# VH-VL binders against Flagella basal body P-ring formation protein FlgA (flgA), part 18

Target 1, 205 residues: Flagella basal body P-ring formation protein FlgA (flgA), of Buchnera aphidicola subsp. Acyrthosiphon pisum (p57418)
Amino acid sequence: TVQKFNFFDLNKQLNIFLKKEYPLNEDSIKIIIHTPLKKNIYCRKPDFSILSNTHNLGLINILLTCSKQHYYLTVEVQSEGEYIVANRKIPRGTRIKESDLKILIGRLDVLPNNTYRKKKDVVNRISLREFFPLQPITSFMTRPFWLVKVNQQVTVIINGNNFKMSSKAKSLSNGAQNQNIRVKTNSGKIINGIINENGEVIVSP
Short names: E, the ipSAE of ESMFold2; O, the ipSAE of OpenDDE; V2, 0.75 times the mean of E and O plus 0.25 times the DockQ between their complexes.

## First folded at step 7 (VH-VL; framework fv_maftivimab)

Design k1 (from g4 with heavy chain S106D; at its last look DockQ between E and O 0.01; V2 from the best seeds 0.00; counts 0 for: pae E 14.3 > 2, placed apart)
Fold by OpenDDE, look of step 7:
Structure k1 (fold): chain C 205 residues (1-205), chain A 123 residues (1-123), chain B 106 residues (1-106)
Amino acid sequence: as target 1 above (205 residues)
Amino acid sequence: EVQLVESGGGLVQPGGSLRLSCAASGFTFSNYAMNWVRQAPGKGLEWVSTISDSGGDTYYADSVKGRFTISRDNSKNTLYLQMNSLRAEDTAVYYCAKSYDYVWGDYEAFDIWGQGTMVTVSS
Amino acid sequence: DIQMTQSPSSLSASVGDRVTITCRASQSISDYLNWYQQKPGKAPKLLIYGASSLQSGVPSRFSGSGSGTDFTLTISSLQPEDFATYYCQQSYSYPTFGQGTRLEIK
């Protein structure tokens, strides 16, 4: 009996493999095989493995195993999607507004991996450097806007089932809205809470 | 004189923990982001971690994320690096480095370095 | 991550020579590129920041140029104390270093 071989569309199978093995949140991906193959590959049980230890898109080395045959492939993974850039020249120290930002669609694999993808993640942050128009913005280039400063006295609000109590405490770190923060009470106890829009620390028992 | 002095390095087994310290002097410590950079024997430089001036933001290299924790005590002018689940590949001289003087905590360059402390992870 | 590639990995030169080291970024990093000098058993020393700004106390024979992806460190007239390993480092994103260039005496 002649062994049955499955026709192996390398591009399609690689796409399936990469989508399964990589959490790709991109709108689209493009696979370019740099390894020249003279013939189509036929496999009974195709098996892919990534040889590179990189978690980034771009050039990767993949081992394709077909029974006892090994194929070393150099593959370029290109991805496209939305990313955030400066809509204008933004001076350092600027509290970033939504109007300061622009969404571009393009290749993500050529951008820093910590480039912002959504405006909501950048708005209200502070620019640590000057941004030029159309410059991609990364998380390393911004910092949170601090509603609470380290060593600042803050109002702590404790919400109980049938009571609401407020007291004063000292912040142990900087904190932005909706962030967890540790505060030290006058008695010396450290408690955890969440910073609200008013810079108060909300504690839920 | 501006100075950084690392301490806490030594020999540790794989899976072990170690805490590095960096004592700063000669500048207003709380005004600057601080960094850890390591160098394996005979190899190049690798950024490990950064902490903002007030400690509100921390950043880590993927190679150490989840295992290392950077912190600082501005009242003591001291930077720390808690290293857990250490691996052989973590063997290196660890440098503390001051970020360049920028008003808003820019992390562009490292202008002051300590002498480094050697960490060896070996069974 | 942004990969930084230096060229050459090593070179030999004589005192008085003009030396050029190049650094290439895998993507545009604008002018967020720094150069360091490291001597054996010593910590790195900042030479150039922002691609072309000379750090205070660094001799004027050192200069940096470039923008985008290609950068150059130049020593106009090599001095005995300049034999060392040089590193480029990008600060556009999370810091990454070139592999280094070892400058040896011929």
Scores: ipSAE 0.147, ipTM 0.696, lowest interface PAE 2.1, mean pLDDT 88
Fold by ESMFold2, look of step 7:
Structure k1 (fold): chain C 205 residues (1-205), chain A 123 residues (1-123), chain B 106 residues (1-106)
Amino acid sequence: as target 1 above (205 residues)
Amino acid sequence: EVQLVESGGGLVQPGGSLRLSCAASGFTFSNYAMNWVRQAPGKGLEWVSTISDSGGDTYYADSVKGRFTISRDNSKNTLYLQMNSLRAEDTAVYYCAKSYDYVWGDYEAFDIWGQGTMVTVSS
Amino acid sequence: DIQMTQSPSSLSASVGDRVTITCRASQSISDYLNWYQQKPGKAPKLLIYGASSLQSGVPSRFSGSGSGTDFTLTISSLQPEDFATYYCQQSYSYPTFGQGTRLEIK
């Protein structure tokens, strides 16, 4: 196997690698390399890897491997885009409404991890703590709104040809609207259905 | 005054050996990859070999692999080509060439060339 | 290996003519294409690097264009000192040169 001939500009290759790893949709991305590489370091097949468990924004450490040699680089990944904040004070235990939320544009790399980006992903969730106006809302600060709780007796609705029948069953899990769940009948049979807006389990042919 | 001066060419029999030298001056030799490029009489240019700035990586055209060895001595500002098992088809002018250092690019052009040294392989 | 094919192989022209020389790669090489001029008995001289960038000290009548597989060297108004052989060379992989284009006085 023949070797590739090229004296790579490692800064250019690092930029290409990072922009591939951070392909945010409409967000603006700026990369700042804090550990400059000497231009005369030759690396036949550079292999870059991000040393964190996740592709975080902000300061990151990168391992460059060149054959047997390892180089540790510090780079800064800055990004701007839309994120979701509280529009007003939201008490703990609140079922979140769209009017409770506001969209801001700003630096994503300085926000808490898992900050929501779309209102639709936050609406109908339950706050797990108090939110203050303009506070970024994260997925760790909310939970699903459960219409059905485990062991709850639920109405099962079965739609057939020109008929609609209902019966009672016990839910085997917590469930949110439009979620598929399992329920157990009095005979012990397990059936699957989808939770409607009223907490009923709909079974279809 | 940037200059590359080749030496060590001559007449040699098939199967023989020859060592070419290239003396560099007027630039920081150790910052650049260096190359050998040859041209048979009346023919075009053919890349022969490249050595990295430190000397740690070497590359060869298939036509010379296993027979030629490129090396450098950065303390003497000198590039070498050891040519073994020479063949008639190795007859050429051998040029020493500096790789272009494009500070934000990755182009591998040859921007400074020596005058060449003639190698003739004939019985 | 990446094959470089130049066209034409030779060309006869008069002082003042506009001359074009083409170079075609057997696969895409982006803009990793260089042009050299060589006069008889002398070493090659770099004219153009990166498809279109003029090397320092090269007259502005020389220009390069192209990307991918098709590249062109243009001399806008031929001068007496431009009669030479011209080579393209790719640097995307192991260097390979075109076979050369000989430019002669008409």
Scores: ipSAE 0.000, ipTM 0.442, lowest interface PAE 14.3, mean pLDDT 84
ESMFold2 (binder alone), look of step 7: mean pLDDT 92; pTM 0.947

Design k2 (from g4 with heavy chain D53Y; at its last look DockQ between E and O 0.08; V2 from the best seeds 0.00; counts 0 for: pae E 18.8 > 2, placed apart)
Fold by ESMFold2, look of step 7:
Structure k2 (fold): chain C 205 residues (1-205), chain A 123 residues (1-123), chain B 106 residues (1-106)
Amino acid sequence: as target 1 above (205 residues)
Amino acid sequence: EVQLVESGGGLVQPGGSLRLSCAASGFTFSNYAMNWVRQAPGKGLEWVSTISYSGGDTYYADSVKGRFTISRDNSKNTLYLQMNSLRAEDTAVYYCAKSYDYVWGSYEAFDIWGQGTMVTVSS
Amino acid sequence: DIQMTQSPSSLSASVGDRVTITCRASQSISDYLNWYQQKPGKAPKLLIYGASSLQSGVPSRFSGSGSGTDFTLTISSLQPEDFATYYCQQSYSYPTFGQGTRLEIK
């Protein structure tokens, strides 16, 4: 049968649709429809699509298709959840410890892009600028801890089928654990390898 | 053997200038922030200046800001302190010290120290 | 600036004694507190970093504890070579040192 389509029903259906599109398992979502709608729209099978190539929080545009009728909706997606802030003033260049971080609960849709959500993703990174207490920490405010610096002499470990050998080389760039870097041997050869936990460069044949 | 060796100390009149050097060996100098710390005769330790591993960031105690300049030459494994407009209160043994872990502008522990060079500012 | 206050300024102790030296910061510095030993005419030597972590090559009779504003260096059984001046230093911000604690043979 034909069902009355109203604001509450649309919000409920949008919430269900958006929960499928967003991996917000522990977060709450609040949907606010800003576009005026006909008070009594009859819609047998509503179909929603996000008109953006990304799944953004905040103001988004959604196409509602109802049979042959198309409705252009401006929808506000508000979300609350955990995010990471500085627990103290953190000077530029600090190797971040867990005690430097605090978890807050609040509006995710008003935070800077790429704000960290878990302490484990921030610990041991280096601050690229000064952080103030309770300031949200984003991925572009930190860098990996460099185990290898440009021009540093590094140990290169070559793991073969039945052998392991090592030599020395000069790194051509800064590098963090698990990052691919280029090193230059004493003979002038350039070798690619992956940095391990000890700052050694691992090369596989 | 890991070591730091300071040089360039001496007797200078007030208002004069002096340049200290610190030669590093036994570790990868360019991985670490470097520091100057001083100790007036019979007194405690006072941090003077820090320079990041690349030389891109420098920091100074308020007592020396505008008068002292820290610098480094990573190709020569050498740290420098240019001291201008010297005052009697700058009289101290000046130590070169390595930061424990490498971080830009690190304020970490100082794990390797030189034996110091004496600077005397007296008229 | 963060002021570091050590207590006592000096003390006398005998070989074998257990000694504690305290350091108080004028504001919280989390665990960014380091301890140094300095003998007359010599450079300082790092003993403890990060409040409680023992530097390589330092005897296990040295230990550190504390967080926030109050910190303690403990020597569990004094040896003849431990008579020296001890400094705390905060690395939370621009470094500052305590005034020193001179440990002398009784």
Scores: ipSAE 0.000, ipTM 0.465, lowest interface PAE 18.8, mean pLDDT 83
Fold by OpenDDE, look of step 7:
Structure k2 (fold): chain C 205 residues (1-205), chain A 123 residues (1-123), chain B 106 residues (1-106)
Amino acid sequence: as target 1 above (205 residues)
Amino acid sequence: EVQLVESGGGLVQPGGSLRLSCAASGFTFSNYAMNWVRQAPGKGLEWVSTISYSGGDTYYADSVKGRFTISRDNSKNTLYLQMNSLRAEDTAVYYCAKSYDYVWGSYEAFDIWGQGTMVTVSS
Amino acid sequence: DIQMTQSPSSLSASVGDRVTITCRASQSISDYLNWYQQKPGKAPKLLIYGASSLQSGVPSRFSGSGSGTDFTLTISSLQPEDFATYYCQQSYSYPTFGQGTRLEIK
């Protein structure tokens, strides 16, 4: 039997094919065929192959093989979804608040790589540059907030077996949450620990 | 014209309190961290306090921690410094200063300064 | 705190002279170093930020250099209006200033 392969089926089959080849979200993908095709193609077993060795979204060339017939397709793969932008002008060095951010829905494939998709991933981070209103924010444009500054007096917490001891020390560097940091005790001893959410340095025996 | 104007300085006895104000104009006040820097007579500059653009974060020099409170009202373009338990060593000209930009965990330069207001703590 | 040490504490020079002021940090501060000029009875004025960036409106005869712990402010040709006190300030951590360098006329 010959399968009647119409334009709509082609899109579905292409989508399936592309999803198999790329980690794509079907719900957010738009496929645009730029090659004029007949409305109906008779094909028993459609076979797709990507002619380019690129894993990037956008314009790709696909070969559709139907028995002895070959169809060269230029396909544009667009991805749509939510992404994070600046809700206002944000100065360099700003500790970003939720209110500083806005969610937009649009084409992801045209955005810079590593654009944030969720507000929770951006909140409390520091802007490394000035952001303009509605500017997409990427992970390279922000850094973690420094909970501890160099030479800052910090609380050091030592967790032992069935006891917790706290003391004061001075940090030897800037540090963000969950970062390793060296601190100098009043006795001059240098110890290593991890900065927690409260800016304390946790030391494990 | 960008301008900062301090007020509230004066003579106060040790242990007393004083509230300084700084009126900002000519720039978007709410976009910048603000600072207080003081200078004792014939001495150098000493950073006192910093407040983030939104007021959500405040920083203090060890010499004033627990005694001074920095705050701001962005709706009024005004910076404040509440000084309690004043000491003789707090005697200085107090400058309001705008951060050039602010990088959390580090501090940028101060590009705009007020004329300063003199605070004298003496019995 | 990070200590900033300026050298010299005072300097006498003449108009037209090349003047160099140095600032040393007690630890590395990368390029987070700023220079200010202060005249008697006036507020400080920002000259250089980020070790070498000239503030807008500041004459080009002023320049800054250095990174890490050692920094330099240079006035290529001293002008009458340049006689003042100069301060370095680190912005790597909580702000601290050098003790100042008083530049007076010879």
Scores: ipSAE 0.000, ipTM 0.518, lowest interface PAE 13.5, mean pLDDT 86
ESMFold2 (binder alone), look of step 7: mean pLDDT 91; pTM 0.944

Design k3 (from g4 with heavy chain N31Y; at its last look DockQ between E and O 0.10; V2 from the best seeds 0.00; counts 0 for: pae E 21.9 > 2, placed apart)
Fold by OpenDDE, look of step 7:
Structure k3 (fold): chain C 205 residues (1-205), chain A 123 residues (1-123), chain B 106 residues (1-106)
Amino acid sequence: as target 1 above (205 residues)
Amino acid sequence: EVQLVESGGGLVQPGGSLRLSCAASGFTFSYYAMNWVRQAPGKGLEWVSTISDSGGDTYYADSVKGRFTISRDNSKNTLYLQMNSLRAEDTAVYYCAKSYDYVWGSYEAFDIWGQGTMVTVSS
Amino acid sequence: DIQMTQSPSSLSASVGDRVTITCRASQSISDYLNWYQQKPGKAPKLLIYGASSLQSGVPSRFSGSGSGTDFTLTISSLQPEDFATYYCQQSYSYPTFGQGTRLEIK
């Protein structure tokens, strides 16, 4: 049996192929074939292969093999979805508020892969660079907010068997929530712990 | 025009109290952490206190902890510094300063300053 | 606290000179370093933030560099209005200032 491909069938098959190769959201993907092809291609066993060794969306080169026939396709894979941008000019070092952010809908394939998609992931983080209005924000452009500052006195909580002990110590570095941090006790002892949501250092025996 | 205007300074005896105010205009006051920085006559700058944009977090220099209280009223665009148990070494020009869109854990640069108000603690 | 040490404490220069002021932190502060200019009887003015970012409205003859513990403020060509006291300030921890550098006319 010979499978007959038309423009629509080819797109469908390409979509299926691409979904296997990339974690794509079907509802947000648009495939554009830039290579002019015959309206109908007869193929018994269509075989697709990506010629570019990239996992990036956008322009890709695909080889369609049908028996002894080879078709070189330039395909643009577009993805559309929500992403986060700066709602205003945000200076470097700003603790980002929700009001500083805006959700846009557009092409994701032209954005960095680490562009934030949800406001909740950006809120309370610190900008590592100046953001311009409507600039997409990526995870590499922000850092966690420091709950503990270097040389700050912190509460150290030691959880033992059937007891909880608290003491004071000085932090030896800045630290964010859930980060490991070293603190120096009044006796000069250095201990390690994890910073909780309250800025306390939790030490496990 | 962005502006900060301090008031409340004056002469006070050791052990006395003063309340400084800083009126802000020209920017969204509630968006920014605010700061007090002081400068003794002929000396350098010393950070005194910081309050977060919402007022939920306050920070103090060790030299003023337990004696000074920073607060703000965002509805009035006003920053305050309640100074109790004043000492001679507290004598300085007190500046209110706006954080450059910064809070603790970020770059605490002060981009807007008031003209300062002089506090003199002397018997 | 993190101690900031400026060098020199005072400097005499002429108009047109290239001036360099250094600031050293007692520990690494990454790029959390700001520079201020203060003229007599006036409030400080922010010049540089984040070690090298020029504040809006500040002339391009001012520049900042450095990271970690050593930082530099440079005035490429000193102008008459540049004679003032300069302060570095770290924001890695609770804010602390250098002792200041007084730049006076030769």
Scores: ipSAE 0.014, ipTM 0.523, lowest interface PAE 8.2, mean pLDDT 86
Fold by ESMFold2, look of step 7:
Structure k3 (fold): chain C 205 residues (1-205), chain A 123 residues (1-123), chain B 106 residues (1-106)
Amino acid sequence: as target 1 above (205 residues)
Amino acid sequence: EVQLVESGGGLVQPGGSLRLSCAASGFTFSYYAMNWVRQAPGKGLEWVSTISDSGGDTYYADSVKGRFTISRDNSKNTLYLQMNSLRAEDTAVYYCAKSYDYVWGSYEAFDIWGQGTMVTVSS
Amino acid sequence: DIQMTQSPSSLSASVGDRVTITCRASQSISDYLNWYQQKPGKAPKLLIYGASSLQSGVPSRFSGSGSGTDFTLTISSLQPEDFATYYCQQSYSYPTFGQGTRLEIK
């Protein structure tokens, strides 16, 4: 059974298709057709497929198949939702506080890649550069809080069967909680361990 | 050279008010958070207040909340502390101090201090 | 807030001695610990920041160590000009200072 699909009907069907492909439950999705379809087409069941990467925002290419007929669509996917910006000038090297951040609502498809979406994902990270007010904050602009700094003297804890030993060593790198790092003992031996919440390096035999 | 100069201290009665000023020179004042730290005679250091580089955020010790107001004028390179409802316990030398700008990890060291200004609250 | 406890409250030492002053936080503060020197009638001077980083212009005989809750300031060979009171300060949260350690040169 053949059904009539005009531009408005196809836009609705395409929107439904793309909402299933983009699991942005708290965000809105808007579809703009850049390559206009013929006004009316007759199609038993429109079948949409993405010719480019799924979950990309902005310009994408979609193939519409109606039985033997193929229609090539250039579509713009716009998304609106919450994102995180600097609430004030944030100096380089700042341990970011919640008060340093502001939530804005706007176009997600024009933001830099990896822009943060929730304050909790930014709080306690360290700025790698100066941020200006209302600047979107990306994961490339921050790093984890270093619990251990390079050249820092750290306590190394070695857990063995029936014993626990501790020693001092110099860290050879910066490290965050739960990260593997290398440390150098007084004898010059290099040991690998995992940083705990107290900045101690845990080594298992 | 880098310098911080406090002024506005003096003798006041309990319940009175004073306004402290801190004039900054030799660095770009508008880039740094600024602080007030006090020291009662013969006692240790106590943080009082911090203001962000733009002045948009202010923070206070519990002992002064609601009575003291920190502010800054970046066009005049000046930090202020308005002290209201003064108490005998507020008697101290008041220092202005600059927050340190850059490190690998977040820390709030005070790398430049003024000479201090004495505030005495007494009948 | 985070309480900082210094030990000892005062000590006497001779020129050339190795001096150790400790500071303990009431909770983990990672390495957000700074050390200051204050001479009588003068403002404090930053010595060490981030637990172990020596401030520019500070003599190399000063060093800092520690992380978490326990921190140490060391003067490897005491000089006459090192007579002062020393304060630790945490910067993990709203700043708090230790009560001070008064160092007397014999």
Scores: ipSAE 0.000, ipTM 0.411, lowest interface PAE 21.9, mean pLDDT 83
ESMFold2 (binder alone), look of step 7: mean pLDDT 92; pTM 0.947

Design k4 (from g4 with light chain G50D S93T; at its last look DockQ between E and O 0.15; V2 from the best seeds 0.00; counts 0 for: pae E 19.5 > 2, placed apart)
Fold by ESMFold2, look of step 7:
Structure k4 (fold): chain C 205 residues (1-205), chain A 123 residues (1-123), chain B 106 residues (1-106)
Amino acid sequence: as target 1 above (205 residues)
Amino acid sequence: EVQLVESGGGLVQPGGSLRLSCAASGFTFSNYAMNWVRQAPGKGLEWVSTISDSGGDTYYADSVKGRFTISRDNSKNTLYLQMNSLRAEDTAVYYCAKSYDYVWGSYEAFDIWGQGTMVTVSS
Amino acid sequence: DIQMTQSPSSLSASVGDRVTITCRASQSISDYLNWYQQKPGKAPKLLIYDASSLQSGVPSRFSGSGSGTDFTLTISSLQPEDFATYYCQQSYTYPTFGQGTRLEIK
C-alpha cells in the first residue's frame, strides 16, 4: 500500500483559501464550515473554488478538486457592516433624497440581495413601492430617474463649430442624465448621444 | 535572511538520550511544517520525522518510531527532537528542514535547511 | 514503502558537458519528485520541486523532467560549482531519498 499517511489538514487549507477570498479588514467577516473535510481524504495540492459566481454572502458551495476527485462543501459566510434603510415612510414613486435615508450597522448576510451600502447609490433613484421606516432598501426596490424613456420622441442637438442643428428622433432605450443613448431618426439612421439636463440628446461631430 | 540553526549534538553512549534544538529566524515559523533529516557519515539522506505547523500531528520513520519524539514551541520559534534509546546506527549529522509551502495537502519538498548538528553514538 | 533508485551512482564529467542523472520510483508517484544538490560539508539545497519546477535562485542550466516512475535531472552546461552529490526525493508519501549520485571532475 502506497497510501499517504496523515500529513495534511484540508480544513486548514480551506480556511486559508476563504480568508483570501473574504478579507477580514472590512465588514468583520466570519466563516463557518458546515461540511468539514474528512481526515482520511489525502491529496497533494488541493484546489478550492467558489461555485457561487458572485462571491455572495451566506451559504456558499465550494468545489474541492483533488486530482480527478471532486468534493462539494457548504460554507456559511457571515458579515457585519453598514447598509441603507429608509429614514421615514417613503411613498411609491418618490425621487429619493439623502434625508430619506439612514445608515445602520448589522448582519449583511441576512439582508435581501442587493441591499444598498452607501447613500450616494440611492439618492435620486425612484421608489418602486412604499418603504417603511428602517426597511432595508434594495436595487430591486428602485429604478433610475429617467429623463428619456424608450420610444419617446426626443430632440437631438448636433453641435458644430459654427452651427447647431436639431431634429426629432425616437429613443431606443431608457436613459438618465449624462447617459449615452441610441436614437433612431425619421430617416432610419441610428445616432449616439448624451442626455442633457433637459432630456435632449447631444451629439458632437 | 532565512535561517535554521541546530544545536544539542554530541557524543553519547548506546542506550543514552539526547535532545536536539533548531532555532528558526527570518520567516513565520508557526506557518510551516518542520522536519528532521539525518545523514550518516559518508552516506545518503534519510528522513527522520515531521511535525505539523501547530504541532498537532507528528510522523516518524520506522527506524526511529517509539524512540524519538518531535516537538515544537511556536512562541520561541524552536523545533525539538528528543532521542531516546540511542543506537550506533543513529550516528549522523541531523538537519532541521522547513517544508516548502505553509499549507499542505500531503508531503512537500524541503526548501530551507540548517547547517546540521553531529550526533555520535559510540561505546 | 516507495524506493527511489538513482543512476548512475557516480559520474565523471568536464566543465561545459551536458549531464543527465536519472531517478526511478518503485511505483508511480505522479510528479511528486524533488531534486537536491549537496556539496561536501554543507547542507542539501533544493533545486527542483514537483519534477520540473525550478526553485528560486537556482540557475536555469538546471532542469527536471518526468512523471510516473522515471525522472531526469539535466545540467545543460556544467560549471565548476556544480560538482556535488545530487539526491532525488519523492513526496508522494512519507519522504524517501535516492541513494545519491556523485558528480566528479573528469
Scores: ipSAE 0.000, ipTM 0.430, lowest interface PAE 19.5, mean pLDDT 84
Fold by OpenDDE, look of step 7:
Structure k4 (fold): chain C 205 residues (1-205), chain A 123 residues (1-123), chain B 106 residues (1-106)
Amino acid sequence: as target 1 above (205 residues)
Amino acid sequence: EVQLVESGGGLVQPGGSLRLSCAASGFTFSNYAMNWVRQAPGKGLEWVSTISDSGGDTYYADSVKGRFTISRDNSKNTLYLQMNSLRAEDTAVYYCAKSYDYVWGSYEAFDIWGQGTMVTVSS
Amino acid sequence: DIQMTQSPSSLSASVGDRVTITCRASQSISDYLNWYQQKPGKAPKLLIYDASSLQSGVPSRFSGSGSGTDFTLTISSLQPEDFATYYCQQSYTYPTFGQGTRLEIK
């Protein structure tokens, strides 16, 4: 609690620097300097450079150049926020419901990449593996719900300028809503379309 | 033209209060830290207070801490000094002064000064 | 607080003279040292900042030098308008001024 006046605020400047390098939320980050400082640094024109060739938060090495002086800093960048975890044990192949999810607040920088931050992004997806209670869920652990399955008979809708035609075809793959899919008609013709919310394949002429 | 104009000085009794103002023009006021410096009659210069560009940080000399309050209104390009519990030793010309530069938390020289306003504390 | 001590407190000189004023800090202040000129009834005027940088509009006969604890203001050839009081000021921490040097005409 030393009253400061004309000083180089390393934390402030590091924050500015890191914000430039990373899309950070200033309100949710904490910077810890692990390098012991023997004295106050007075730097009018600080130049920062990241020595570690990583874009990950956590422990990073930074070089501070001030005039002819070089300072090697070990800095820990912590980020706190909301993330999604399993509220219960979830078996593989489960269509995830909102009640299956829980929001936790904690360190984001120690979580796996692509951890979900909002329930809405996880609901109605299928678990690709078993989830344990309070396990963080990532986008690689889930897949879209299949509205169409391989070898399934589907309705194909062809929308023309002045006509609408419906026919039946066989799906050649699994498909979710808004995905492109290939289907084989009864005549043996393969056509491409997009799966709508009803599991129908929409084909443009 | 860059200019600082102080006002609000005058005669006040010990224990009284006074509010000084400093009107800035000719530069982007909100980009610079501002300062108050005083000079007792026939004496040297004494730093009184500093406020950062945004107003988020304020600093005071020990001699005025707890009695004086520095503030600013960037929308009006005006610096203020509220002086309470005035003492005879507070008698001085009070100068408003612009910091030369404010970079990375460093406060530099005072490159622009007002003409000063006289504050006299006497019974 | 950092104490600033100027030397001399006063001096007399003639037009054309080389004048040197010294300022000493109680501890190292790097180059965070500024010089001001003040004439009677006027506000101070910045002459030198960062120990040796000449403020815009200031005649080149003024120069500053030094680093750490010892600083010098030099007027190479004194002009009539240079008779005034000069102050050094450190900005390493909370601003503190020297006691001033009064330069009078001999």
Scores: ipSAE 0.044, ipTM 0.566, lowest interface PAE 5.4, mean pLDDT 88
ESMFold2 (binder alone), look of step 7: mean pLDDT 92; pTM 0.947

